# Miniprotein binders against q9bqp7: the designs that were tried, part 162

Target 1, 240 residues: q9bqp7
Amino acid sequence: VPQNWFPIFNPERSDKPNASDPSVPLKIPLQRNVIPSVTRVLQQTMTKQQVFLLERWKQRMILELGEDGFKEYTSNVFLQGKRFHEALESILSPQETLKERDENLLKSGYIESVQHILKDVSGVRALESAVQHETLNYIGLLDCVAEYQGKLCVIDWKTSEKPKPFIQSTFDNPLQVVAYMGAMNHDTNYSFQVQCGLIVVAYKDGSPAHPHFMDAELCSQYWTKWLLRLEEYTEKKKNQ
Short names: E, the ipSAE of ESMFold2; O, the ipSAE of OpenDDE; V2, 0.75 times the mean of E and O plus 0.25 times the DockQ between their complexes.

## First folded at step 14 (miniprotein)

Design hv18 (at its last look DockQ between E and O 0.98; V2 from the best seeds 0.69)
Fold by ESMFold2, look of step 15:
Structure hv18 (fold): chain B 240 residues (1-240), chain A 89 residues (1-89)
Amino acid sequence: as target 1 above (240 residues)
Amino acid sequence: SREELLERIKELIKKGDKLLALYLLFDYILKYPDNPEALIEVAELLLEMGRPEYARLVLEWAKELAEELGSPELIEKVERLEREIEERS
């Protein structure tokens, strides 16, 4: 039960796109400032169990690969994720169809993995776009806002080498999605709001990606948990 | 068992096998997360290994459990180790 409650949805804002909305997806630039990002808040408020789960995994990898091998492994995973998001932005942008694209970005197992999901995605409204919650004072960079099976969603794309068929196995990803949603719904750069979320976990070998849909009720449940994490972060920085 | 795992970790530290010792210490923490005496023992071993950053986190956890249990003896043990970390930094 957060002490500083704030609603995730904005009742004064339409969930239907305005007829005069731009035909090009929004891409609001991220401005670096002093307010915390969603990912910083989540990383700074990990439970001690989460911290030691990650540290145990790191030590196992170092035992198997060596220090240098682990460093190269993590660099490669980061680069693959970066390339995956770049490829998805290119695929989903209507103005990228006429220009030469990096063919190597489009030929990957991760892109094959999401093909069945992309068939259900339409009406792209935002790509790689900054959001700011002006009242709660946090910022983020969302991957995509589009319709999924007819419902307007904040969509977050993840890469994984392991299957994640249940939403609870995606750790803090639902909190990230609702934090972006709440920020977007109260950001003056956006004329519309969203009530649903989607987490898509893609696999390196091209196996079918797992979609994790979040309706408005589920988003509200995770919003409460996000507000608690934001309060925890604020208290930690206030005492520091 | 808990005691057998802890003795193995102590042996590895003595041999200088710090990578395997760290892995087993983190595994130990995850197996016994509600035992403040076990966490205090882990913190002492982490200090012996020269890892005060991890020892601080484990001591914070142990202190929370000790306060919930209402054990001033355990709280004093934690606070003494926290002071040792500050003096050696």
Scores: ipSAE 0.633, ipTM 0.891, lowest interface PAE 0.9, mean pLDDT 85
Fold by OpenDDE base, look of step 15:
Structure hv18 (fold): chain B 240 residues (1-240), chain A 89 residues (1-89)
Amino acid sequence: as target 1 above (240 residues)
Amino acid sequence: SREELLERIKELIKKGDKLLALYLLFDYILKYPDNPEALIEVAELLLEMGRPEYARLVLEWAKELAEELGSPELIEKVERLEREIEERS
């Protein structure tokens, strides 16, 4: 049980979007503060097993590609991910605010992969927007807040070269999503709250993306795990 | 066997194939995560390879296991190696 329990949902906020919600998605800039990001918390609180799984993978890749080849590979993966998110932001942004769509950004296997998911996405409220949890002292940059199949979700877009048909295969991604949800639900910059999460795993080959929907109950379960990770991080920092 | 794999890793270290040795050490850790003796042996090899950061992490793991097993002997061995790492740092 977390020592510093805090609710994921804000009882003072309505689940219904206010009629005054701007037609334009929110894009709050991330302020680089001393406050840890969700990503940093998760990275610093990985299990020893997770660390060695990643290190083993890294060493295997270096054996196969060489050190320079691995650096190039890592750079390419990062660039592909960035381009994918930029393309999604462009697609999900209102047409009136669309700068000239770089058609080249839209021609990717990842974009093809998510087309069937995008059909069910509507009511975009935020894109690439910063969230801050003032009480729990963490920040994050969420990809998207939108309705998926009529349910308001924090949506996190992931790229993968391997199939991830189960939410368990997404590692700490569920924790990231609920961390963003909890922060947004208590961030004064947002007038609404979310009760659901969605992880979308897009594939490079254009095969259909896997949507992993998280209902309020599942979000609450992962929220408890997130709080434990946050406490672990805080304790580690005190001991440094 | 565990012993055969460890011997193979030691041979690779001796030959200077550090990349493959390191890969196999990480694989070894993942194959025998519940064996504190094996983890201690790996930590020693990681120290010899000049990787104290991973040796510390492995020793922490070994210590957790030793405490769970209630083995004062293993705990003492881990703590001795931890001190050795600190002295070399």
Scores: ipSAE 0.570, ipTM 0.865, lowest interface PAE 0.7, mean pLDDT 91
ESMFold2 (binder alone), alone request of step 14: mean pLDDT 80; pTM 0.734
ESMFold2 (binder alone), look of step 15: mean pLDDT 80; pTM 0.737

Design hv2 (at its last look DockQ between E and O 0.96; V2 from the best seeds 0.72)
Fold by OpenDDE base, look of step 15:
Structure hv2 (fold): chain B 240 residues (1-240), chain A 89 residues (1-89)
Amino acid sequence: as target 1 above (240 residues)
Amino acid sequence: SREELLELIKELIKKGDKLLALYLLFDYILKYPDNPEALIEVAELLLEMGRPEYARLVLEWAKELAKKTGDPELIEKVERLEREIEERS
């Protein structure tokens, strides 16, 4: 049980999306400060097993590609991910604010992969927007807040070269999503609340993306795990 | 066997195949995560390879296991190696 319990949902905010569809999605800039990001907390609180799984993978890739080849591979993966998020932001942004869509950004297997998910996405409220949890002292940059199949969600877009058909295969992504939800629900920059999460795993080959929907109950379960990770991070920092 | 794999890794280190040796050490850790003696042996090899950052992490793992088993000899061995790492740092 977390020592510092804090609710994921804000009882002071209405569960009903205020009917005012903001004409423009929120895009709050991330301020770099001493406050840890969600990603930093998760990275620093990986289990020893998780660390060695990653290191083994890294060493295997270096054996196969060489050191320079692995650096190039890593750079390409990062670039592909960035381009994918930029393309999604462009797609999900209102047409009136769309600068000339770089048609080249839209020509990717990842974009093809998510097309069937995008059909069920509407009511975009935030894109690439910063969230801060003032009480728990963490920040994050969420990809998207939108309705998926009529339910308001924090949506996190992920790229993968391997199938991830189960939410368990998404590693710490569920924790990231609920961390963003909890922060947003208590961030004064946001007037609304989210109760659901969605992880979308897009594939490079254009195969149909896997949506992993997280209802309020599942979000609450992962929220407890997130709080434990945050406490672990805080304790580690005190001991440094 | 565990012993055969460890011997293979030691041979690779002697031959200077550090990349393959390191890969196999990580694989060894993942194959025997519940064996504190095995983890201590790996930590020693990581130290010899000039990788104290991984040795510390493995020793922490060994220490956690040793505490669970209640083996004071293993705990003492881990703590001795931890001190040695700090003295060399």
Scores: ipSAE 0.703, ipTM 0.911, lowest interface PAE 0.6, mean pLDDT 91
Fold by ESMFold2, look of step 15:
Structure hv2 (fold): chain B 240 residues (1-240), chain A 89 residues (1-89)
Amino acid sequence: as target 1 above (240 residues)
Amino acid sequence: SREELLELIKELIKKGDKLLALYLLFDYILKYPDNPEALIEVAELLLEMGRPEYARLVLEWAKELAKKTGDPELIEKVERLEREIEERS
């Protein structure tokens, strides 16, 4: 139980967007170096076990690939993830004329992997949009807000290569989603709120993506864990 | 066994096979996470290898465990090694 609890949902805000809302998804620009980001908080509050799981994995990869081979591998994984998010933003954007002719961007195993998920996605309200929690003082950049099977969700897109299982051991995706949700629900740039989350794990080989739906009750449980991580972060910064 | 693994790691450090030694040190930490004396031994080896950045992290873990057990000799040893790392910064 965090010492300074704060609610994830905003009782004064509608959970349903109205017909007069803008037809173009929101894209609030991210302003750096103001307050801590969600990813910074999570990175700075990993357990020692999580840290050394990641470090052991790095050393095994270096033993296998060499130092230069590992650097190239991680650079390529980062680039593939960036292109995947760019492709999804293009596919989900109603202003398709700027990016609709980039066929190479749309051809990847990851895009094939999510096709069955995209059929259930509608009503896109935000894409690659900044969120800020004014009261708790943190920021983030969410991937997508849209309806999934009739439920308005904060959606987070993740890539996975087989066979890199150790990346998952340092992974705090549910905390990331609820942190974005809480920030959005208390951000004056947004007129509505979201009570559900969705994490979609796409695969390089095109295998069907795994969706992980989070209803309001599950989001509230993870919200408590996020508040503890934010509290840990704040304490660490006071002692530096 | 723990002692046999640690002896192997010491031999690898002596032979200069630092990459494999480092991997095995991290594996050792993950196999024995509830033993603050084992963590202190690893931190000393990491300092010997010239890796104070990792030694600092391992000592933080050892200190958390030592404070929960209330062993003042372990806490003092961790704090002494932390001062040694700061002097080498």
Scores: ipSAE 0.586, ipTM 0.883, lowest interface PAE 1.1, mean pLDDT 84
ESMFold2 (binder alone), alone request of step 14: mean pLDDT 81; pTM 0.753
ESMFold2 (binder alone), look of step 15: mean pLDDT 81; pTM 0.752

Design hv3
Amino acid sequence: SREELLERIKELIKKGDKLLALYLLFDYILKYPDNPEALIEVAELLYEMGRPEYARLVLEWAKELAKKTGDPELIEKVERYEREIEERS
ESMFold2 (binder alone), alone request of step 14: mean pLDDT 77; pTM 0.694

Design hv4
Amino acid sequence: SREELLERIKELIKKGDKLLALYLLFDYILKYPDNPEALIELAEALLEMGRPEYARLVLEWAKELAKKTGDPELIEKVERLEREIEERS
ESMFold2 (binder alone), alone request of step 14: mean pLDDT 77; pTM 0.684

Design hv6
Amino acid sequence: SPEEARELLLEYIERYPENPEALLEVIKLLIKKGDKLLALYLLFDYILKYPDNPEALIEVAELLLEMGRPEYARLVLEWAKELAKKTGDPELIEKVERLEREIEERS
ESMFold2 (binder alone), alone request of step 14: mean pLDDT 76; pTM 0.668

Design hv7
Amino acid sequence: SPEEARELLWEYIERYPENPEALLEVIKLLIKKGDKLLALYLLFDYILKYPDNPEALIEVAELLLEMGRPEYARLVLEWAKELAKKTGDPELIEKVERLEREIEERS
ESMFold2 (binder alone), alone request of step 14: mean pLDDT 75; pTM 0.675

Design hv8
Amino acid sequence: SPEEARYLLDEYILRYPENPEALLEVIKLLIKKGDKLLALYLLFDYILKYPDNPEALIEVAELLLEMGRPEYARLVLEWAKELAKKTGDPELIEKVERLEREIEERS
ESMFold2 (binder alone), alone request of step 14: mean pLDDT 75; pTM 0.658

Design hv9
Amino acid sequence: SPEEARDLLEEYIERYPENPEALLEVIKLLIKKGDKLLALYLLFDYILKYPDNPEALIEVAELLLEMGRPEYARLVLEWAKELAKKTGDPELIEKVERLEREIEERS
ESMFold2 (binder alone), alone request of step 14: mean pLDDT 74; pTM 0.645

Design hw1
Amino acid sequence: SERIKRLEELAKEILRLVEELRKITDDPYVLYLLDMAELLAEFALDAAKRGDLEEAEQLLKWAIEYLEWAVEEVKKLGVSPEEIERLLRELEEALRTLEELRK
ESMFold2 (binder alone), alone request of step 14: mean pLDDT 83; pTM 0.834

Design hw10
Amino acid sequence: SERIKRLEELAKEILRLVEELRKITDDPYVLYLLDMAELLAEFALDAAKRGDLEEAEQLLIWAIEYLEWAVEEVLKLGVSPEIIERLLRVLEEALRTLEELRK
ESMFold2 (binder alone), alone request of step 14: mean pLDDT 81; pTM 0.801

Design hw11
Amino acid sequence: SERIKRLLELAKLILRLVEELRKITDDPYVLYLLDMAELLAEFALDAAKRGDLEEAEQLLKWAIEYLEWAVEEVKKLGVSPEIIERLERVLEEAKRTLEELRK
ESMFold2 (binder alone), alone request of step 14: mean pLDDT 85; pTM 0.859

Design hw12
Amino acid sequence: SERIKRLEELAKLILRLVELLRKITDDPYVLYLLDMAELLAEFALDAAKRGDLEEAEQLLKWAIEYLEWAVEEVKKLGVSPEIIERLERVLEEAKRLLEELRK
ESMFold2 (binder alone), alone request of step 14: mean pLDDT 85; pTM 0.857

Design hw13
Amino acid sequence: DLEEKIRRLEEIIRKLEEAVKLFEEGKIEEAKKILEEVLRELEELRKITDDPYVLYLLDMAELLAEFALDAAKRGDLEEAIQLLKWAIEYLEWAVEEVKKLEEK
ESMFold2 (binder alone), alone request of step 14: mean pLDDT 85; pTM 0.844

Design hw14
Amino acid sequence: DLEEKIRRLEEIIRKLEEAVKLFEEGKIEEAKELAKEILRLVEELRKITDDPYVLYLLDMAELLAEFALDAAKRGDLEEAIQLLKWAIEYLEWAVEEVKKLEEK
ESMFold2 (binder alone), alone request of step 14: mean pLDDT 83; pTM 0.816

Design hw15
Amino acid sequence: DLEEKIRRLEEIIRKLEEAVKLFEEGKIEEAKKILEEVLRELEELRKITDDPYVLYLLDMAELLAEFALDAAKRGDLEEAEQLLKWAIEYLEWAVEEVKKLEEK
ESMFold2 (binder alone), alone request of step 14: mean pLDDT 84; pTM 0.828

Design hw16 (at its last look DockQ between E and O 0.78; V2 from the best seeds 0.74)
Fold by OpenDDE base, look of step 15:
Structure hw16 (fold): chain B 240 residues (1-240), chain A 100 residues (1-100)
Amino acid sequence: as target 1 above (240 residues)
Amino acid sequence: SPERLEEIIRKLEEAVKLFEEGKIEEAKKILEEVLRELEELRKITDDPYVLYLLDMAELLAEFALDAAKRGDLEEAIQLLKWAIEYLEWAVEEVKKLEEK
């Protein structure tokens, strides 16, 4: 049980999305501060066992691809991810920003993969927007807040070369999503609340993306796990 | 800057050598310094890939320090070698970013 329990949902905020589609998605810039990011907290609280597994995987990949090959592979993973997020931001942004769309960014298997998901996405309220949890002292940059099949969600877009049909296969991604939800729900820059999360795993080959929907109950379960990771991080940094 | 990363790598290599020589306390001091330097470097880094590499290196260095505190020098050395590898990649990536 977390020592410093804090609710994921803010009872002072209305659960009802104000029916007015915001004309422009929020894009709050991330302020670089002494406050840890969600990503940093998750990375710095990986277990020794997880790290050893990753390193063993890396060593196997280096044997297969060579050192330079593996470096290139890793670099490409990050590059493809970045381009995919940029493309999605462009797609989900209001039409006035469309004139600067690099058509080349839209010609990807990942974009093809998510087309069926994008059909169910509407009411975009935030894109690439910073969130801060003032009480728990963490920050993050969320990908998207929008309605998915009529439910307001924090949406996190992921790229994968391998099928991830189960939410459990997404590692710490559920924790990231709920961390963003909790922060947003208590960030004064946002006037609304989210109760659901969505992880979308896009595939390079253009095969249909897997949506992993997280209802309020599942979000609450992962929120507890997130709080434990945050406490671990905080304790670790106090001892440094 | 790439030079700051290269200096950190040199310090980690020295720490490895010190562990091999059984100079545990000296090596631990270097690791503590490196961890502080990595933290400062993170504050001025905005590239997600570089940040990933720095985070991995930091985590591995922390685990190495913990291993050393437990007297497991073999594990500490292995972890530091992995940390160095991530930092070498970070140097290369930073150089690429500066050329753009």
Scores: ipSAE 0.743, ipTM 0.899, lowest interface PAE 0.7, mean pLDDT 91
Fold by ESMFold2, look of step 15:
Structure hw16 (fold): chain B 240 residues (1-240), chain A 100 residues (1-100)
Amino acid sequence: as target 1 above (240 residues)
Amino acid sequence: SPERLEEIIRKLEEAVKLFEEGKIEEAKKILEEVLRELEELRKITDDPYVLYLLDMAELLAEFALDAAKRGDLEEAIQLLKWAIEYLEWAVEEVKKLEEK
């Protein structure tokens, strides 16, 4: 139970598109800041059990690939994730003409994996856009805000391999989405709010991506868990 | 810079040796210093993979300090050895990025 509860939704904001809204997606720049990011909070509040499971997986992978092989593997996972997000930003933004130069990013299994999801995505309102929660003091960089099957969502794109790399906890994906949502809903750079979330897991081999839709009730449940993680982080850093 | 990371690695290696010798309070002081230095390094790091490696090393060092405070020295040593591995990989990545 968090000591200080704060609402995820803002009753003073509309969740409906406005015909007078700008037609181009928002891209608020991420500024270097001393306050923690969502991903920093989640990483720094991993349990010891989670870390030991990660280390066991790492040792098994090193046994299979060798240490140099594992290092190359993990570096490539980060690179592929970065390129996947760049490709999606280019695909979803009519203003990203510079992305046309990197045709090889558009020819990946991950992009093929999400094609059936993208046909249901419309009304893109934000891409790779910074959010800040001034009251709770955290920042983030959300992937996308758009309509999915008629519902305005914070959409988070995730990559997955076979076997899946255990570099970051997948248990935290819903927390990441609601943290971005809560920050956006109270960030003065945004004039609207979002009450739903979507996590899209794309596969390297091009297999159909799995969407996980989060309605407002589910978002509220995960919001409470996010607040607890943020409290843990804050207390941990105060006592250092 | 890779030199700062290498200095941190040497400090962690010293802390491991001190724990093995039973010099617990001196090892804990080194860990506290390392944690402050890691925080400063992350503020100037932009590469997502290097940030991940630094953040993992920081978390492991924090768990090691907590284990040392409880007297779990074998656990503290193992956690530090894992933190050192992440930092060694970070040194390699930073050197690669500087050569480009």
Scores: ipSAE 0.719, ipTM 0.890, lowest interface PAE 1.0, mean pLDDT 85
ESMFold2 (binder alone), alone request of step 14: mean pLDDT 88; pTM 0.874
ESMFold2 (binder alone), look of step 15: mean pLDDT 88; pTM 0.874

Design hw17
Amino acid sequence: SPERLEEIIRKLEEAVKLFEEGKIEEAKELAKEILRLVEELRKITDDPYVLYLLDMAELLAEFALDAAKRGDLEEAIQLLKWAIEYLEWAVEEVKKLEEK
ESMFold2 (binder alone), alone request of step 14: mean pLDDT 82; pTM 0.824

Design hw18 (at its last fold request DockQ between E and O 0.69; V2 from the best seeds 0.76)
Fold by OpenDDE base, fold request of step 21:
Structure hw18 (fold): chain B 240 residues (1-240), chain A 104 residues (1-104)
Amino acid sequence: as target 1 above (240 residues)
Amino acid sequence: DLEEKIRRLEEIIRKLEEAVKLFEEGKIEEAKKILEEVLRELEELIKETDDPYVLYLLDMAELLAEFALDAAKRGDLEEAIQLLKWAIEYLEWAVEEVKKLEEK
């Protein structure tokens, strides 16, 4: 049980999105701050066993690709992820705010992969928007807040070269989603609340993406796990 | 700003290499002191870093250095040395990546 409990949902906010569909999605810039990001908290709280598994994988990949080949591979993973998010932001943004769509960004297997998910996405409320949880002292940049199949969700877009048909195969991604949700629900820059999460795993080959829907109950379960990771991070940094 | 970041990273790498040597020489307490200094310097550098890929590399290096310090506290110097070697690799990659950002 977390020592410092905080609710994921804000009882002062209505669960119903206020009828004012903002004509433009929120895009709050991430401020450089001493406050840890969700990503940092999750990375810094990896277990020794997880790290050793990653290093063993890295060493195997270096043996296969060479050191420079593995560096290039890793760099490309980050670059492809970035381009995919930029393309999605462009797709989900209102047409009036669209700078000339770089048509080259739209020509990817990852974009093809998510097309069937995008059909079920509507009512975009935020895109690439910063969230801050002042009380729990963490920040994040969420990918998207939108309705998926009529349910308002924090949507997190992920790229993968391997199928991830189960939410359990997404590792810490559920924790990231609920961390963003909990921060957003208590961030004064947001007037609405989110109760659901969605992880979308896009594939490089254009195969249909896997949607992993998280209802309010599942979000609450992962929120408890997130709080434990945050406490572990906080304790670790006090002892340094 | 990026040039100074590179300089700081290279100095951290040098200190970690020194810590490895000290562990190999059995100078455990001196090596631990250097690691504690490096961890503070890494934490400061991470707070000043926005690039997600560079941040990933630095986070991995920091985590490995922390595990190395813990291993050394347990008397497992072989594990500590191995973890530091891996941390150095990530920092070397971070230097290369920061150099690429300076050229853009």
Scores: ipSAE 0.803, ipTM 0.917, lowest interface PAE 0.6, mean pLDDT 91
Fold by ESMFold2, fold request of step 21:
Structure hw18 (fold): chain B 240 residues (1-240), chain A 104 residues (1-104)
Amino acid sequence: as target 1 above (240 residues)
Amino acid sequence: DLEEKIRRLEEIIRKLEEAVKLFEEGKIEEAKKILEEVLRELEELIKETDDPYVLYLLDMAELLAEFALDAAKRGDLEEAIQLLKWAIEYLEWAVEEVKKLEEK
């Protein structure tokens, strides 16, 4: 149990937008400051065992690809992730785009992989938008807030080729979603809240992506785990 | 900007190499002091880094250096040295990636 529990949901907020909500998705700029990001908190609270596992995996990859080959592989993973998120933002934006350069972003197995998910996505409220939890003092860059099959979700897009463990453990994905959710629900830049999450795992070969829906109960369960990681981070940095 | 980041990273690498040497010589308190200085410098660099790939490399180096400091406080010098060598590898990798961003 976290020592400094804080609710994930804000009872003073509605699930539904009101008449004053913007007609285009919110895109709050991410600003530099002293407040840690969600991904920083999760990375900095990896255990030593997780780090040693990562180093073992890295050595196996270096045996297979060579050192320069592994660095190229890693660079490509980051590039593909960046292109995937850029393409999804472009696809989900209701604004017209006339840039021919966007066509190359749309051609990937990952984008084909999520097509069946995108058919069920509507009512996009936020895209690539900063969130800040002013009380708990953390920030993040949320991928998407939209309805999935009629339920308003924080949606996080993932690729299946991400090495385990590479940036952080695979099990941290739900923690990212709920951390963004909790921040958004308590961020004065947003007038609404969200109670559900969706993690979409896309495949490089275009195979149908796997959605993982998180209802409010499951989000509350993971929120507790996020608060513990945030407490670990905060305590660690006080001692340095 | 990017040239200054490279200079700062190379300075941190030199400091970590000195810390490894000091640990190997059994000069534990001197090595720990350098490591604490490096951790502060890494933290400032991380705050100034936007590229996710470079940030990943710096975050890993910082975490490894933090584990190395903890190992040194426990007297596990062999572990501390190994962890610092891994941190140096991540920082050298970060220098390579920052140079790629500079070359446009």
Scores: ipSAE 0.757, ipTM 0.897, lowest interface PAE 0.9, mean pLDDT 86
ESMFold2 (binder alone), alone request of step 14: mean pLDDT 87; pTM 0.867
ESMFold2, look of step 15: ipSAE 0.745; ipTM 0.892
ESMFold2 (binder alone), look of step 15: mean pLDDT 87; pTM 0.867
OpenDDE base, look of step 15: ipSAE 0.787; ipTM 0.911
ESMFold2, look of step 17: ipSAE 0.738; ipTM 0.889
ESMFold2 (binder alone), look of step 17: mean pLDDT 87; pTM 0.866
OpenDDE base, look of step 17: ipSAE 0.791; ipTM 0.913
ESMFold2, fold request of step 21: ipSAE 0.745, 0.754; ipTM 0.892, 0.895
ESMFold2 (binder alone), fold request of step 21: mean pLDDT 87, 87, 87; pTM 0.865, 0.866, 0.865
OpenDDE base, fold request of step 21: ipSAE 0.800, 0.802; ipTM 0.916, 0.917

